VH-VL binders against Holliday junction branch migration complex subunit RuvA (ruvA). Designs and how they scored, part 12

Target 1, 202 residues: Holliday junction branch migration complex subunit RuvA (ruvA), of Salinibacter ruber (q2s5c8)
Amino acid sequence: MIDYVSGTLVDKTTDSALVDVNGLGYRVHVPTSTYKRLPDTDEEVTLHTYHYLREDDESLYGFATKAERTVFETMTGVSRVGPKLALSALSAMTPTELRDHVMEGDKSRLTQISGVGTKTADRLIVELRDRLADLDVLEDTSPLSGGSDARAEARADALEALTELGLSKADAERSIRQVLRDNAGIQSADELVRRALKADQE
Short names: E, the ipSAE of ESMFold2; O, the ipSAE of OpenDDE; V2, 0.75 times the mean of E and O plus 0.25 times the DockQ between their complexes.

## First folded at step 4 (VH-VL)

Design u03 (framework fv_tocilizumab)
Fold by ESMFold2-Fast, scan of step 4:
Structure u03 (fold): chain C 202 residues (1-202), chain A 125 residues (1-125), chain B 107 residues (1-107)
Amino acid sequence: as target 1 above (202 residues)
Amino acid sequence: QVQLQESGPGLVRPSQTLSLTCTVSGYSISSGYYWSWVRQPPGRGLEWIGYIYYSGSTTYNPSLKSRVTMLRDTSKNQFSLRLSSVTAADTAVYYCARDSYSYGSGSYYNPFDYWGQGSLVTVSS
Amino acid sequence: DIQMTQSPSSLSASVGDRVTITCRASQSISSYLNWYQQKPGKAPKLLIYAASSLQSGVPSRFSGSGSGTDFTFTISSLQPEDIATYYCQQSYDTPLTFGQGTKVEIK
């Protein structure tokens, strides 16, 4: 029901924030990554929220970015993945990192998430691959720590170019990730596209 | 089907700018691929100058980068080469070529699959 | 830059002979190697891409092999129309680079 809260930060703990909106206090649960970006108490704050409603649980969750909220919502839709595990995932890695590890089938990285063993990692890969493939990295912006990322923009442009050339979105993403692992300093989408096409060898 | 044709002056004076245009037919240059310039001095081998991606992004040979500009004109389906401060060493046959994505053995490879006929440019007073 | 070295620079052979040209890259280029034929006064023509893939319309007597740094181009039975200069070219990294060429002549 509640898409965002914007107000004065009254109190914070490592896993929650209390936000005063014109005399109404909202307690929101946050990943530790969001906690670290929260301002000091008595300062203004805006959080993207998700109203979690299940048979035995009703809670409000808050995030620095819309992409984090989308990841949380998508993960909690997976069988046997609850809010605690989804928060642990977002505390361990960014939405882009999580998407990349899922797309690559990187079980080793996924098992670093608290509560994720080999079987849960396999389930996340199967269930989230299609759902996170379309995650828009450009909407991963936050009032807490800035706007667009030039590297993310180049990556998005390269992804579009590769899919226009006939690669599936999944294959294009895999190739781009392989290039960036070895060449973190690439700034242009055209160079990223060229190297990604070469990296498409097994 | 796809055809490329170079055009431009065959004689350029030292210190001036060499300007060539490649007209493409049978394929829209704004739809895909890299579009390249390659030159060949008389009696010598091939040297890649640079390419322009269908989006307009360019990459140039570092040995020529300070003197090279490539542009596209999508309304005329053309891409162009400008090479400034020319000397006798720039005398060559200039080819335009498509840098394609031929698929083989699980990957896309970038061969030059279509070439223009070549245009001889002589740098002389 | 990746340097491409061809061997030999020129050769003479008889019709029907097996002709072999080698190309060496200064670093590994996987299979991102192409071979071109150039006849006097003409543009280069793509014969082989991806080290070993024959371009459509090219006679089967032409073949390529190799990976990494060492590559070979072969004409299994030389024909008179095969008189030309042959170039290898890497497309692994920019700047794109060509070998110096191998001139093939008939005795």
Scores: ipSAE 0.000, ipTM 0.456, lowest interface PAE 12.2, mean pLDDT 81

Design u04 (framework fv_tocilizumab; at its last look DockQ between E and O 0.44; V2 from the best seeds 0.00; counts 0 for: pae O 3.3 > 2)
Fold by ESMFold2-Fast, scan of step 4:
Structure u04 (fold): chain C 202 residues (1-202), chain A 125 residues (1-125), chain B 107 residues (1-107)
Amino acid sequence: as target 1 above (202 residues)
Amino acid sequence: QVQLQESGPGLVRPSQTLSLTCTVSGYSISSGYYWSWVRQPPGRGLEWIGYIYYSGSTTYNPSLKSRVTMLRDTSKNQFSLRLSSVTAADTAVYYCARDSYYYGSGDYYNPFDYWGQGSLVTVSS
Amino acid sequence: DIQMTQSPSSLSASVGDRVTITCRASQSISSYLNWYQQKPGKAPKLLIYAASSLQSGVPSRFSGSGSGTDFTFTISSLQPEDIATYYCQQSYSDPLTFGQGTKVEIK
C-alpha cells in the first residue's frame, strides 16, 4: 500500500501527475483541486495517495491534503460510488463544502458537480451522510492550501469545547461554520463557543 | 426475482386525474433504488415521467412537473403515479421501472433493469 | 435537457448481417448511456449499460461503444429474434431522455 509519494514532479496534466521517486515514475490521478496546487515541473512534490483496488480497476490516486484523500476513500468505500464520481466531487468543492451539502441535503449544490444529476445527488445525501459526519476539517489546511494557523487553532479549540459539552463533531463543526459565515471577524475560541451554543439552543 | 406490475383504470376522461399503481415483489421499495414511471404514446418513443427514491425523495420531468405526484406505500410495497388535468396527449402505455445501480467503465451507472408489462391508458370522452 | 438523436430511424437487413445504430447526445454524457430492445407489445429490455457493458443473459452479438457525445450499438450477426425497436437513453442528468428509436426489420 503506498500512503504517499514524495519526489520530483516530471509532468502534469489537469487530471494526473507523474512523480519521479529515485528513478521510479508514479503516474497519479488527481482532482483539479490538487492539480492547481502542484508546483512547476522539476520541483519537489509530496502527494497523499490512495491505492484503489477493485476487480475492474487498479489505480493510484493523489491528493494535496489528507482531508481530500479521506473524502475520496470514504466515497469510494460506499456501494455504487466509484472513483470517477469521487474525483469530480473533489474537483468541484472542498471536503468541508461537500460534507456540509450532504449533511444539509442540498441537492441543488450537489448537482453542480460534473456528472451529478438530481438522482446521484439523492444517492450521495442518503449514503454519505453518516460516513462524512466525522470528517477532520483541519486536515484541509495543509501547507499547499495556504491556510491560517491561528484561525485553525481557534476553530480546533472551539470544536473540542463543543464536543466536550455534548455536541457531535458534525453538529459542532456546522455551528462553528454558521457562526463564522455570519461573523467572519471572530478570532477567539471562547467567542466561537459562546455564539455556537446560543445558535444551537434556538 | 424482482417483478413489477401496473394496475389502474385504462380509460380516463379529459380534465380528470390519471392514477396508476405499481406493485413490486421480490424487493422492498424502501430498501434501495429509484422507482420510476416511463410512458409511451402509441407508435411513439419513450418519455421519462419521474422517480421516487427509496428515501421518499421525488424528481419529476420538468415538462410534466406541475401535474405529477408520485407516492409510495411501503406497507403494500407499492408506488403510485397521479397525473392531473389529462388530455388526449396523455394517451400512452405507462410502465413502471426500477432504476438500479450497475458497475461499469470505472463507475456506477443507472439503467432501467426491471420493467412492468405496461398499462395502456386512453384519454377519451 | 439533453437531446438524444438516433440514426437511422429504421432499417431492413438480412439474417447474418452486421447492423449498426448510432446515437448522438447534444452535450457530453461521458459513458452514461444505456441501450434497450423493445419488441411489439412488450416492455423495453436492457441490453447494454455504461455505453459498452453487456447485461447478463444478453447474447454476445450485441455490443456498444463510444463516450462523450457519439455512441454506437452493433448487432454483429442479425438473427430473426432481433426484430425490434432499439432505444438509447442517457442517465447523465435529469430529465432522463431517450432517443427516438430505430426499428430493425429483416428482409
Scores: ipSAE 0.006, ipTM 0.533, lowest interface PAE 9.3, mean pLDDT 84
Fold by OpenDDE, look of step 5:
Structure u04 (fold): chain C 202 residues (1-202), chain A 125 residues (1-125), chain B 107 residues (1-107)
Amino acid sequence: as target 1 above (202 residues)
Amino acid sequence: QVQLQESGPGLVRPSQTLSLTCTVSGYSISSGYYWSWVRQPPGRGLEWIGYIYYSGSTTYNPSLKSRVTMLRDTSKNQFSLRLSSVTAADTAVYYCARDSYYYGSGDYYNPFDYWGQGSLVTVSS
Amino acid sequence: DIQMTQSPSSLSASVGDRVTITCRASQSISSYLNWYQQKPGKAPKLLIYAASSLQSGVPSRFSGSGSGTDFTFTISSLQPEDIATYYCQQSYSDPLTFGQGTKVEIK
């Protein structure tokens, strides 16, 4: 099973991310909450994924946090709850909020989820109350990109530095991308530049 | 095959309590779905009374909530309706029905897919 | 409560005619709209659910469309056995509510 996808964000829509992993592009369905946390295109990203396999449907769902994935798995593990509903729920509220509303039996809040009527809300409450209560950690502990802002800044600085050194913008971008593909954990412009230059000489 | 059958007295006096039982076969009422009561006064439309969920939770029409009680007997695979303080306005054919669900596309819908044949209850002195 | 308003209240058409019934909700119900057929002395029968999904075993001449507040039920070719009262019903929120019904007769 595909439990995570890590690579370069090639494209993003309000409900999906396209991640390049060594030349293979994975389109991953994401809730709005994850979409909002996605880095810019050409940046490195890691998504916690759930590989949804059915007789007539194979899809990949991705989340910014393990908590979101866990909730998604918990929801879709319940009869009559599909991926779409689960994504809608996670788009409308955090895992913690969802748990709280379910535990409190707050139908009014649950019906704010797109496509959820009162009966659906009732079913969610009944079916998920115990299951969500059993979840230990629903807090966001993992950033999608280790310091997306820092990385973005580092990338920008590296790009500038490389261009000042005589590389074309296109070549610099390509080199940086390659470096980041090989070393997703780099967070400093200096290291990016150093490795990019080395790669360009090889 | 799922089947529902209403049973109970066809005549109730004013101010008394209307009591009906729905016997379900072919499916356990504790396994899923919403088990509902719907009534239809003669020559009129349909009115939803309420349901008892497979978990045992109940939801009633606010217009009848103060007078309605729904129970279930899982051992007999039955659920019941009690309507207190009846008047002539409560004369109707009473249906029990299964409020089903569909989630094939990931969306949840719950239509009434199985109905009893209905039981006429007349409120008269 | 969500009010469901059907139109017309009654209609008469010839065998083979296209019959259209409309249902309007007082507020948006997304696609949580079902259509039932009720023959005299019988319980309602589910024909369409989720606004446009045909119930299993129901003839293909029956169809539904719409979303939000406006819905349409159609019989593409009216048959003698289709004489009945048809009801729309919203399942979006409690209490569940039905339209007042449309009586369909054959000329």
Scores: ipSAE 0.042, ipTM 0.640, lowest interface PAE 3.3, mean pLDDT 89
Fold by ESMFold2, look of step 5:
Structure u04 (fold): chain C 202 residues (1-202), chain A 125 residues (1-125), chain B 107 residues (1-107)
Amino acid sequence: as target 1 above (202 residues)
Amino acid sequence: QVQLQESGPGLVRPSQTLSLTCTVSGYSISSGYYWSWVRQPPGRGLEWIGYIYYSGSTTYNPSLKSRVTMLRDTSKNQFSLRLSSVTAADTAVYYCARDSYYYGSGDYYNPFDYWGQGSLVTVSS
Amino acid sequence: DIQMTQSPSSLSASVGDRVTITCRASQSISSYLNWYQQKPGKAPKLLIYAASSLQSGVPSRFSGSGSGTDFTFTISSLQPEDIATYYCQQSYSDPLTFGQGTKVEIK
């Protein structure tokens, strides 16, 4: 029912944004990844939202990207996954990373999500593997750590090069992300492509 | 409506295998939840043994896992416990229990909401 | 493994008294904490889930609170039928673990 919220950012916390829309204040719950992208207070903001409704819970959730909202909606569409768990996952990982770790059954990585013990990690793998396998995460987000315009350009160039070499866009994005997770600070497209090709072969 | 019932021998000799079956009525064990075994030595506290998730995957208490096997028979709506090489320390009341999904504060929680009546298994010569 | 420590191990109180039992986890378990009542010769019965949520059909004199590592269970006015052993249990990580129990008796 509420697809976005656009207005003046009145207040923000690590997990919420209060957006004033012509006198209506919307408290929007956000993952840490979205919090880090919020502007200063008194500036304009637009968040992609999902209105979560149960008999005993009604809350508005907001995201910097449509990919994040899509993952949140997919996760909470499974009755055994609640919105708090979905937010914790998106606070810890990009949509692509989450899909990959669930598909790989990587319990060790999933338990690094705040509030996720081994029982919850097993539940994520069992419940979401098929739901996330075909998910289109078109709005790719780079790692949240600091980067330069050069890094953004290198990533874009590497993605284009890898797809020209025959990888699907999804596979190229996954390979590049893995390389950047293992080698933070790479700003060369050539180095990124080289390492991504080596990783893809193994 | 959901009921769990333990069955099996009440006496097992040392070094033998303890075998128990939990029969579930009112819900299909392959449709959801975790299905657990919990034991309680006489006059002592509770110890979780392991569970089978509705998908069929199993998880065991590391303290027992070298001796524990759990299986299910979905056609009979039953899940079972096999504990090998028993000693007197394995004398206990054995419970089967359902580990359900409860919603609260934006999350799902998994309490044991249904329990069998318990089956005393004595290990003695 | 996450160790669950209950205090006290036993207590005696009069009808109408407020009874408090504490449970400490060796690591944070968020709010993944349940409380059970076990009467002699019976299976445990769920009273409280998610640290503070009262199970349907459980009298309102029972309550729970806490998050992280420190949890409290309270009977606001002890009744004769509350004689039992009470257990906390974490469902955050495998292996699932219980506190050692608190035996509650009436003087």
Scores: ipSAE 0.489, ipTM 0.743, lowest interface PAE 2.6, mean pLDDT 86
ESMFold2 (binder alone), look of step 5: mean pLDDT 90; pTM 0.926

Design u05 (framework fv_tocilizumab; at its last look DockQ between E and O 0.18; V2 from the best seeds 0.00; counts 0 for: pae E 3.4 > 2, placed apart)
Fold by ESMFold2, look of step 5:
Structure u05 (fold): chain C 202 residues (1-202), chain A 125 residues (1-125), chain B 107 residues (1-107)
Amino acid sequence: as target 1 above (202 residues)
Amino acid sequence: QVQLQESGPGLVRPSQTLSLTCTVSGYSISSGYYWSWVRQPPGRGLEWIGYIYYSGSTDYNPSLKSRVTMLRDTSKNQFSLRLSSVTAADTAVYYCARDSYTYGSGDYYNPFDYWGQGSLVTVSS
Amino acid sequence: DIQMTQSPSSLSASVGDRVTITCRASQSISSYLNWYQQKPGKAPKLLIYAASSLQSGVPSRFSGSGSGTDFTFTISSLQPEDIATYYCQQSYDTPLTFGQGTKVEIK
């Protein structure tokens, strides 16, 4: 199973990325939301991937965030939802927006997805409601370029780690904000977590 | 093997309600798929009336929506069409139909692969 | 509503001829286009789904192509049993809609 691809971005289109990994070129299908986060060509990129296999279809799909991949995997794990439909949904809205519209039964919003008419919107609502309700889908920010994006990724990773350790999202965000106000240049999620836990104890 | 059979009166008077039932064998109507009604006036083309999804959700042709109700009876494995305030323009062969899920080119498609035999309903005095 | 415009309305051809029918959607329907054959007094029969995929049990002389708005249905070598009316139908959005039909006859 190919879980991620990390290498040099050789080429990109609005729906694909060609990533060179030590001499192997992987064509990775991506939603528009991930395309918009891709760096310039010849720069390093890491994509979370899902290897879609069936008898008559083999494709590699890639995402800037774990939330997007989780939603893609959840959608394609439901019979009668294919990878093109799942990519169209993620191109049109965030994982959180998609979950919310499915949970609300909002056909009018779901039909804004390219390739989704009323019939398909009914299917998405019925087939996905229970599957998406159990997901812990939060906004994830993954850096696709260096520097300031690395700091954003460190913050996102630190938030996830702190909530896994038992802090509420609000408490975790507050602690990280405090640490970053005192130490603006931190780029390590582990360092943010360590300092945030110390700050929370005080 | 999945089979669909239409039943109901072949003659309905103007202003009354047309009622048809589709009896399904070989598959439970609450287990999946869209269950549709399609009509064809004599010598004319096909018009989709509406569907009921296996969950119970319905969608109707806007041209008929104010007069159409579709229901299901899962204990009898049947779904039904009621069309109110009929006129001679509603004279047609009425078909019930089910989609099939087919995969191709990275997506699933839902053609009408299963059809009933059709039931002619005439609206006249 | 997505309007499906089918052309021609009728045609006549000899046994063995190549027959082509076109179908145009009023907006893009991707590949959500089906073709049905209907003989008098009978229910429609699915021939082609997803614009180009042949239904099981359908002879290989039938084919379809296209995506977006313009679609083509072809019988590569017309046979006597192919006399029927052919309909395209979009399954992209409700209301689901059919073309007006093309009646195919043998000369």
Scores: ipSAE 0.383, ipTM 0.684, lowest interface PAE 3.4, mean pLDDT 86
Fold by ESMFold2-Fast, scan of step 4:
Structure u05 (fold): chain C 202 residues (1-202), chain A 125 residues (1-125), chain B 107 residues (1-107)
Amino acid sequence: as target 1 above (202 residues)
Amino acid sequence: QVQLQESGPGLVRPSQTLSLTCTVSGYSISSGYYWSWVRQPPGRGLEWIGYIYYSGSTDYNPSLKSRVTMLRDTSKNQFSLRLSSVTAADTAVYYCARDSYTYGSGDYYNPFDYWGQGSLVTVSS
Amino acid sequence: DIQMTQSPSSLSASVGDRVTITCRASQSISSYLNWYQQKPGKAPKLLIYAASSLQSGVPSRFSGSGSGTDFTFTISSLQPEDIATYYCQQSYDTPLTFGQGTKVEIK
C-alpha cells in the first residue's frame, strides 16, 4: 500500500534506511545498490517502496529505482524466492543484468549472488525466465530527491554536457562549483547546465 | 500423504545399465520440487546421484555425470534413474527422495523431506 | 565439491544423556545444513533443516545450531529409539554432499 516514501533520511545502515515523513518514521530494507545511492543523514530522500506481507513476515522494502522494485516484486511473487534472496540478487547486479543472465540461463554468473548455489540458480532460471522477459528493467533516470550522491551524479552529467558545448574541463568544473556555491539545493543536471552557462561570462 | 516407492531389477551384470523407477503418490511430480536419487553402498555413507526438477531440468553428481541419465514420466507420476557401464562399486541401496524447499528467515531451504524405502541393487556376474 | 566432516564417528551413551555431534563444511554454506536419522535397514529421516529448524513431527529433544562452516546437532535426553546413525548434509551447492555419519549406541 505505500508506493513511495519521501522525506528526511534520519538514519541508514548497509541494509536499511529510516525516513522521517512529517514526524512518522518509516524503516525500509534496501539492497546495497540503493544504500550506495542514499544521501547523507538529514538530507531529503525518495525511495520506491514495496510492502511485503506474508504470514510471518511484514516488512517495507525500498529502492532507488522503480526497475529495482519491479524486479523485487516479480522475484518474491512468483518463483519461491524470498525477500532475502531478492535483495541479494539486486545487491549483486543491476535489474538488466539479472534479467539477461536469467534469460540466457547463465548459471555461472547467477552463482556469484551471495547465497546462490547451482541448485538455486537453476530454480531462478526456470521460475523467472518468462516473467523477467516481460519486464522493462532498464534503470530509471530519475535521481533520488536529495543527498550528495544524487548531486554528484547530476554534476557529472552537467560536466559532460558543458564539455560537449565547448567548455574546457577546468572551466566547466569551475562554473559548476560557482553555481552550487550560490545554489546548494540544485539536484538537476539540466538546471546546473543552464545556470552554469548563464554565469560563465569569462 | 506423499509416498515414494523404488522399483527395478535387484541384480545387474557388470558393464550393463542399472535402471530404477520411482513412483510418487500424493503429489504430482510436474507441480514442483526437485526429485533426487541417493545411494548407499553396504556399510558406507550416503551419496547424492542427481536431481530432476519439476520442469525437466537435471543436474548430476560430477563423479557419475558421464554415466547418469534421469527422466520423468508425468503421466505415470514417475521419475527414473539410468546408470550405465556398472561395476561392483555401484552395488548399493538406491533411494529416491523429494528435495523440498521450505520458507524461513526470508529464504528457501532445501532438505530431503520424503524418501522411498530403498532398493538394493547388486552388481554381480 | 563441498566436503562435510562429522565428529565423532561413533559414540555410546546412556538413556537420558545429552548427545552432541558436530559437522564441519570445507567452505561456508550459510544455513544450508540438514540433519538426518537413519536406523538399520531404513531410509534416512529428516530431523533438522536450515541448520536449526525442527521438521514437523520430530521430537523437541532434537536441535541444531551453527552457521557458515561449523554446525552442531544435539539430543538433549537420549531415548532408546534414538539408536541410529546421524548424517549432516549441505544443500548449498551441487553436488549435494553428506557427512560420513555418526553411529549412536546405548550403553
Scores: ipSAE 0.281, ipTM 0.642, lowest interface PAE 4.0, mean pLDDT 85
Fold by OpenDDE, look of step 5:
Structure u05 (fold): chain C 202 residues (1-202), chain A 125 residues (1-125), chain B 107 residues (1-107)
Amino acid sequence: as target 1 above (202 residues)
Amino acid sequence: QVQLQESGPGLVRPSQTLSLTCTVSGYSISSGYYWSWVRQPPGRGLEWIGYIYYSGSTDYNPSLKSRVTMLRDTSKNQFSLRLSSVTAADTAVYYCARDSYTYGSGDYYNPFDYWGQGSLVTVSS
Amino acid sequence: DIQMTQSPSSLSASVGDRVTITCRASQSISSYLNWYQQKPGKAPKLLIYAASSLQSGVPSRFSGSGSGTDFTFTISSLQPEDIATYYCQQSYDTPLTFGQGTKVEIK
């Protein structure tokens, strides 16, 4: 079971993240809440993942927080709740909000989630109430990547510098990405530029 | 290829319990999906009775909930329907079916993509 | 419970005709609507799921459209083998419910 994916964010969409882990790319489905917290491409990222294994399907679902993953797992255990519906729920509301609505029995809010009917809302309320009440921490303020801001700035500066030196944006990005794959700890634009240029010459 | 086959008595007396078994081949009932029972009275429409999840959990039509019990035998790859206190109104062709969702996308559209051939159960004295 | 109402209850058309069946839900069901074909003495067969997605192996003359409360099933060119009763079914909420069915015959 894959419980987390940690590596370089290669690509992101509103509903997915592509993470390179030592040359292997993992596409991870993410809720909007996680998407919004994703770092920029070519930065390091760690996602808490649920490895969805079925006979005819294998998919990864990733979350910024363990709480979101737990909620996802719990939701997908409810009747007629699939992964996408669970993602939709987490996209529509935070774990805390979900808990509050569940605890209050607020079906009107729950049914605003696409795919959630009144009976499904009832089931969610019944089945999630105790489980969500037991969650001590429903939100995690931890960044998805350590030093994300510094790295992001360094990357941006490096990209600018490389393009000013005559590299195409695409080439610069590729070079920076390669450097970061080989040296994930770099947080200096100068170092990125230096190594990127060297890599481009090889 | 996924196949479903109903089996059980075709005649049940009033107040007795209707019992049917669905044998599934080509797919393990514990691997995924929702395994449903649907019935159709002669010349009438379709009524969903309930389903048993791949996990073993069940959900029943509220109109029949008090009388319905669904079980599964994973070793035999079978799931069953018990309907107690039957009346003439329970005379119908009973179908077992696989209630599906789309893999990959994770969407749960709940189409019945595979059906048994159906088993007529007549409630009569 | 969500009620599904089909229209018409029956129709007769000629081979090659365009056939349209409508299904209305008592409340919004988004795109959680399936269409089945049932021939006499046979189990229903899934034709369309998610309102407009064609089931694998189903002829392209069958199609579905709609969202919310109003849905349409279409046979672009009716064939003799299409004689059957067609049902819509909502999968938005339990209990799962079916329309009354539409019996399609050929003139």
Scores: ipSAE 0.188, ipTM 0.699, lowest interface PAE 2.6, mean pLDDT 89
ESMFold2 (binder alone), look of step 5: mean pLDDT 90; pTM 0.934

Design u08 (framework fv_tocilizumab)
Fold by ESMFold2-Fast, scan of step 4:
Structure u08 (fold): chain C 202 residues (1-202), chain A 125 residues (1-125), chain B 107 residues (1-107)
Amino acid sequence: as target 1 above (202 residues)
Amino acid sequence: QVQLQESGPGLVRPSQTLSLTCTVSGYSISSGDYWSWVRQPPGRGLEWIGYIYYSGSTTYNPSLKSRVTMLRDTSKNQFSLRLSSVTAADTAVYYCARDSYDYGSGSYYNPFDYWGQGSLVTVSS
Amino acid sequence: DIQMTQSPSSLSASVGDRVTITCRASQSISSYLNWYQQKPGKAPKLLIYAASSLQSGVPSRFSGSGSGTDFTFTISSLQPEDIATYYCQQSYDTPLTFGQGTKVEIK
């Protein structure tokens, strides 16, 4: 299974990207949100991928962020929700916006997604609420423990470092939040960067 | 530099739709930022109404959601607010504001870093 | 919804005084807290973002601290032009919510 592709962007359309990885071309289907962030052709690109494998469909999907991939995977696990619908959702709203609308039971916003009617919106709310809660991060367990300024500074420094290393701001923010969810005691920017890079690669 | 300017009728009759437009200059609304409406009734505090993202995706305050619509017009670099079925409780100064996703702008945690001057909308008669 | 509670609701102080305002969130919001200054008849102005970061062009006498649920905003030496209402705001989750405001007046 292919977890990411990193190489030269050879070609792009509004719904796909062709990435050359050492002479091997991977055609990946992308939501509009990812398309908007693709560089010009002949530039380097990294996409987080999901290998969708069903009886009648075998396709590779690519995303700018791991959260988008998680949303796509979670949505396509819902009965009667296919890749096209999941891509439409990601093209219409961010992962955090989708989580928010699902958790609040906001049917009117969900029905704005192309291909989502009232029945599908109800299904998404029921099926995804618990699963999308995994996108949340644990907060600082000791907000008044002292050193909170140091933690905030470390987080800001880590975000800047990760962005300089080529991560998008959204990817860097998410990776930092995931690391803090797993280990709220981390206070150094250096440690946050190391763990966030591991989280982003896995 | 970024500038925001509200425009629209200052008087709306009860049960009708309040419509306001925010014109942005010095910056494209088609970037990765969120564009919000915030209101303030006379002598009261601030209430967030909702935002619209570069993709056209919107999120509205649940308290107002059934009555709110936000749209963007990228060719005019504008975004708009429509609030239906207004009552006297909707009388307020309406601000448009940017809550930026751009780290380089100093808007790291999505603060409202640029605001319009505000437009008073009175719901009367 | 995340509820933001400010204290005090109003205060009166002399020029040169240290002024402190607190803001409490109903749940943890990490460092996703911003502080705004609003003068009569004007739009709010961003002073502090990310709980403790000073916005460009804002005087250094303004500062913020805190994380999680408890936050503090300080004016180290109050100036006449600082007469305003100050608001905290969380940007952690929607709906975005503001505190009720703290009115700062000079004696």
Scores: ipSAE 0.000, ipTM 0.428, lowest interface PAE 18.7, mean pLDDT 79

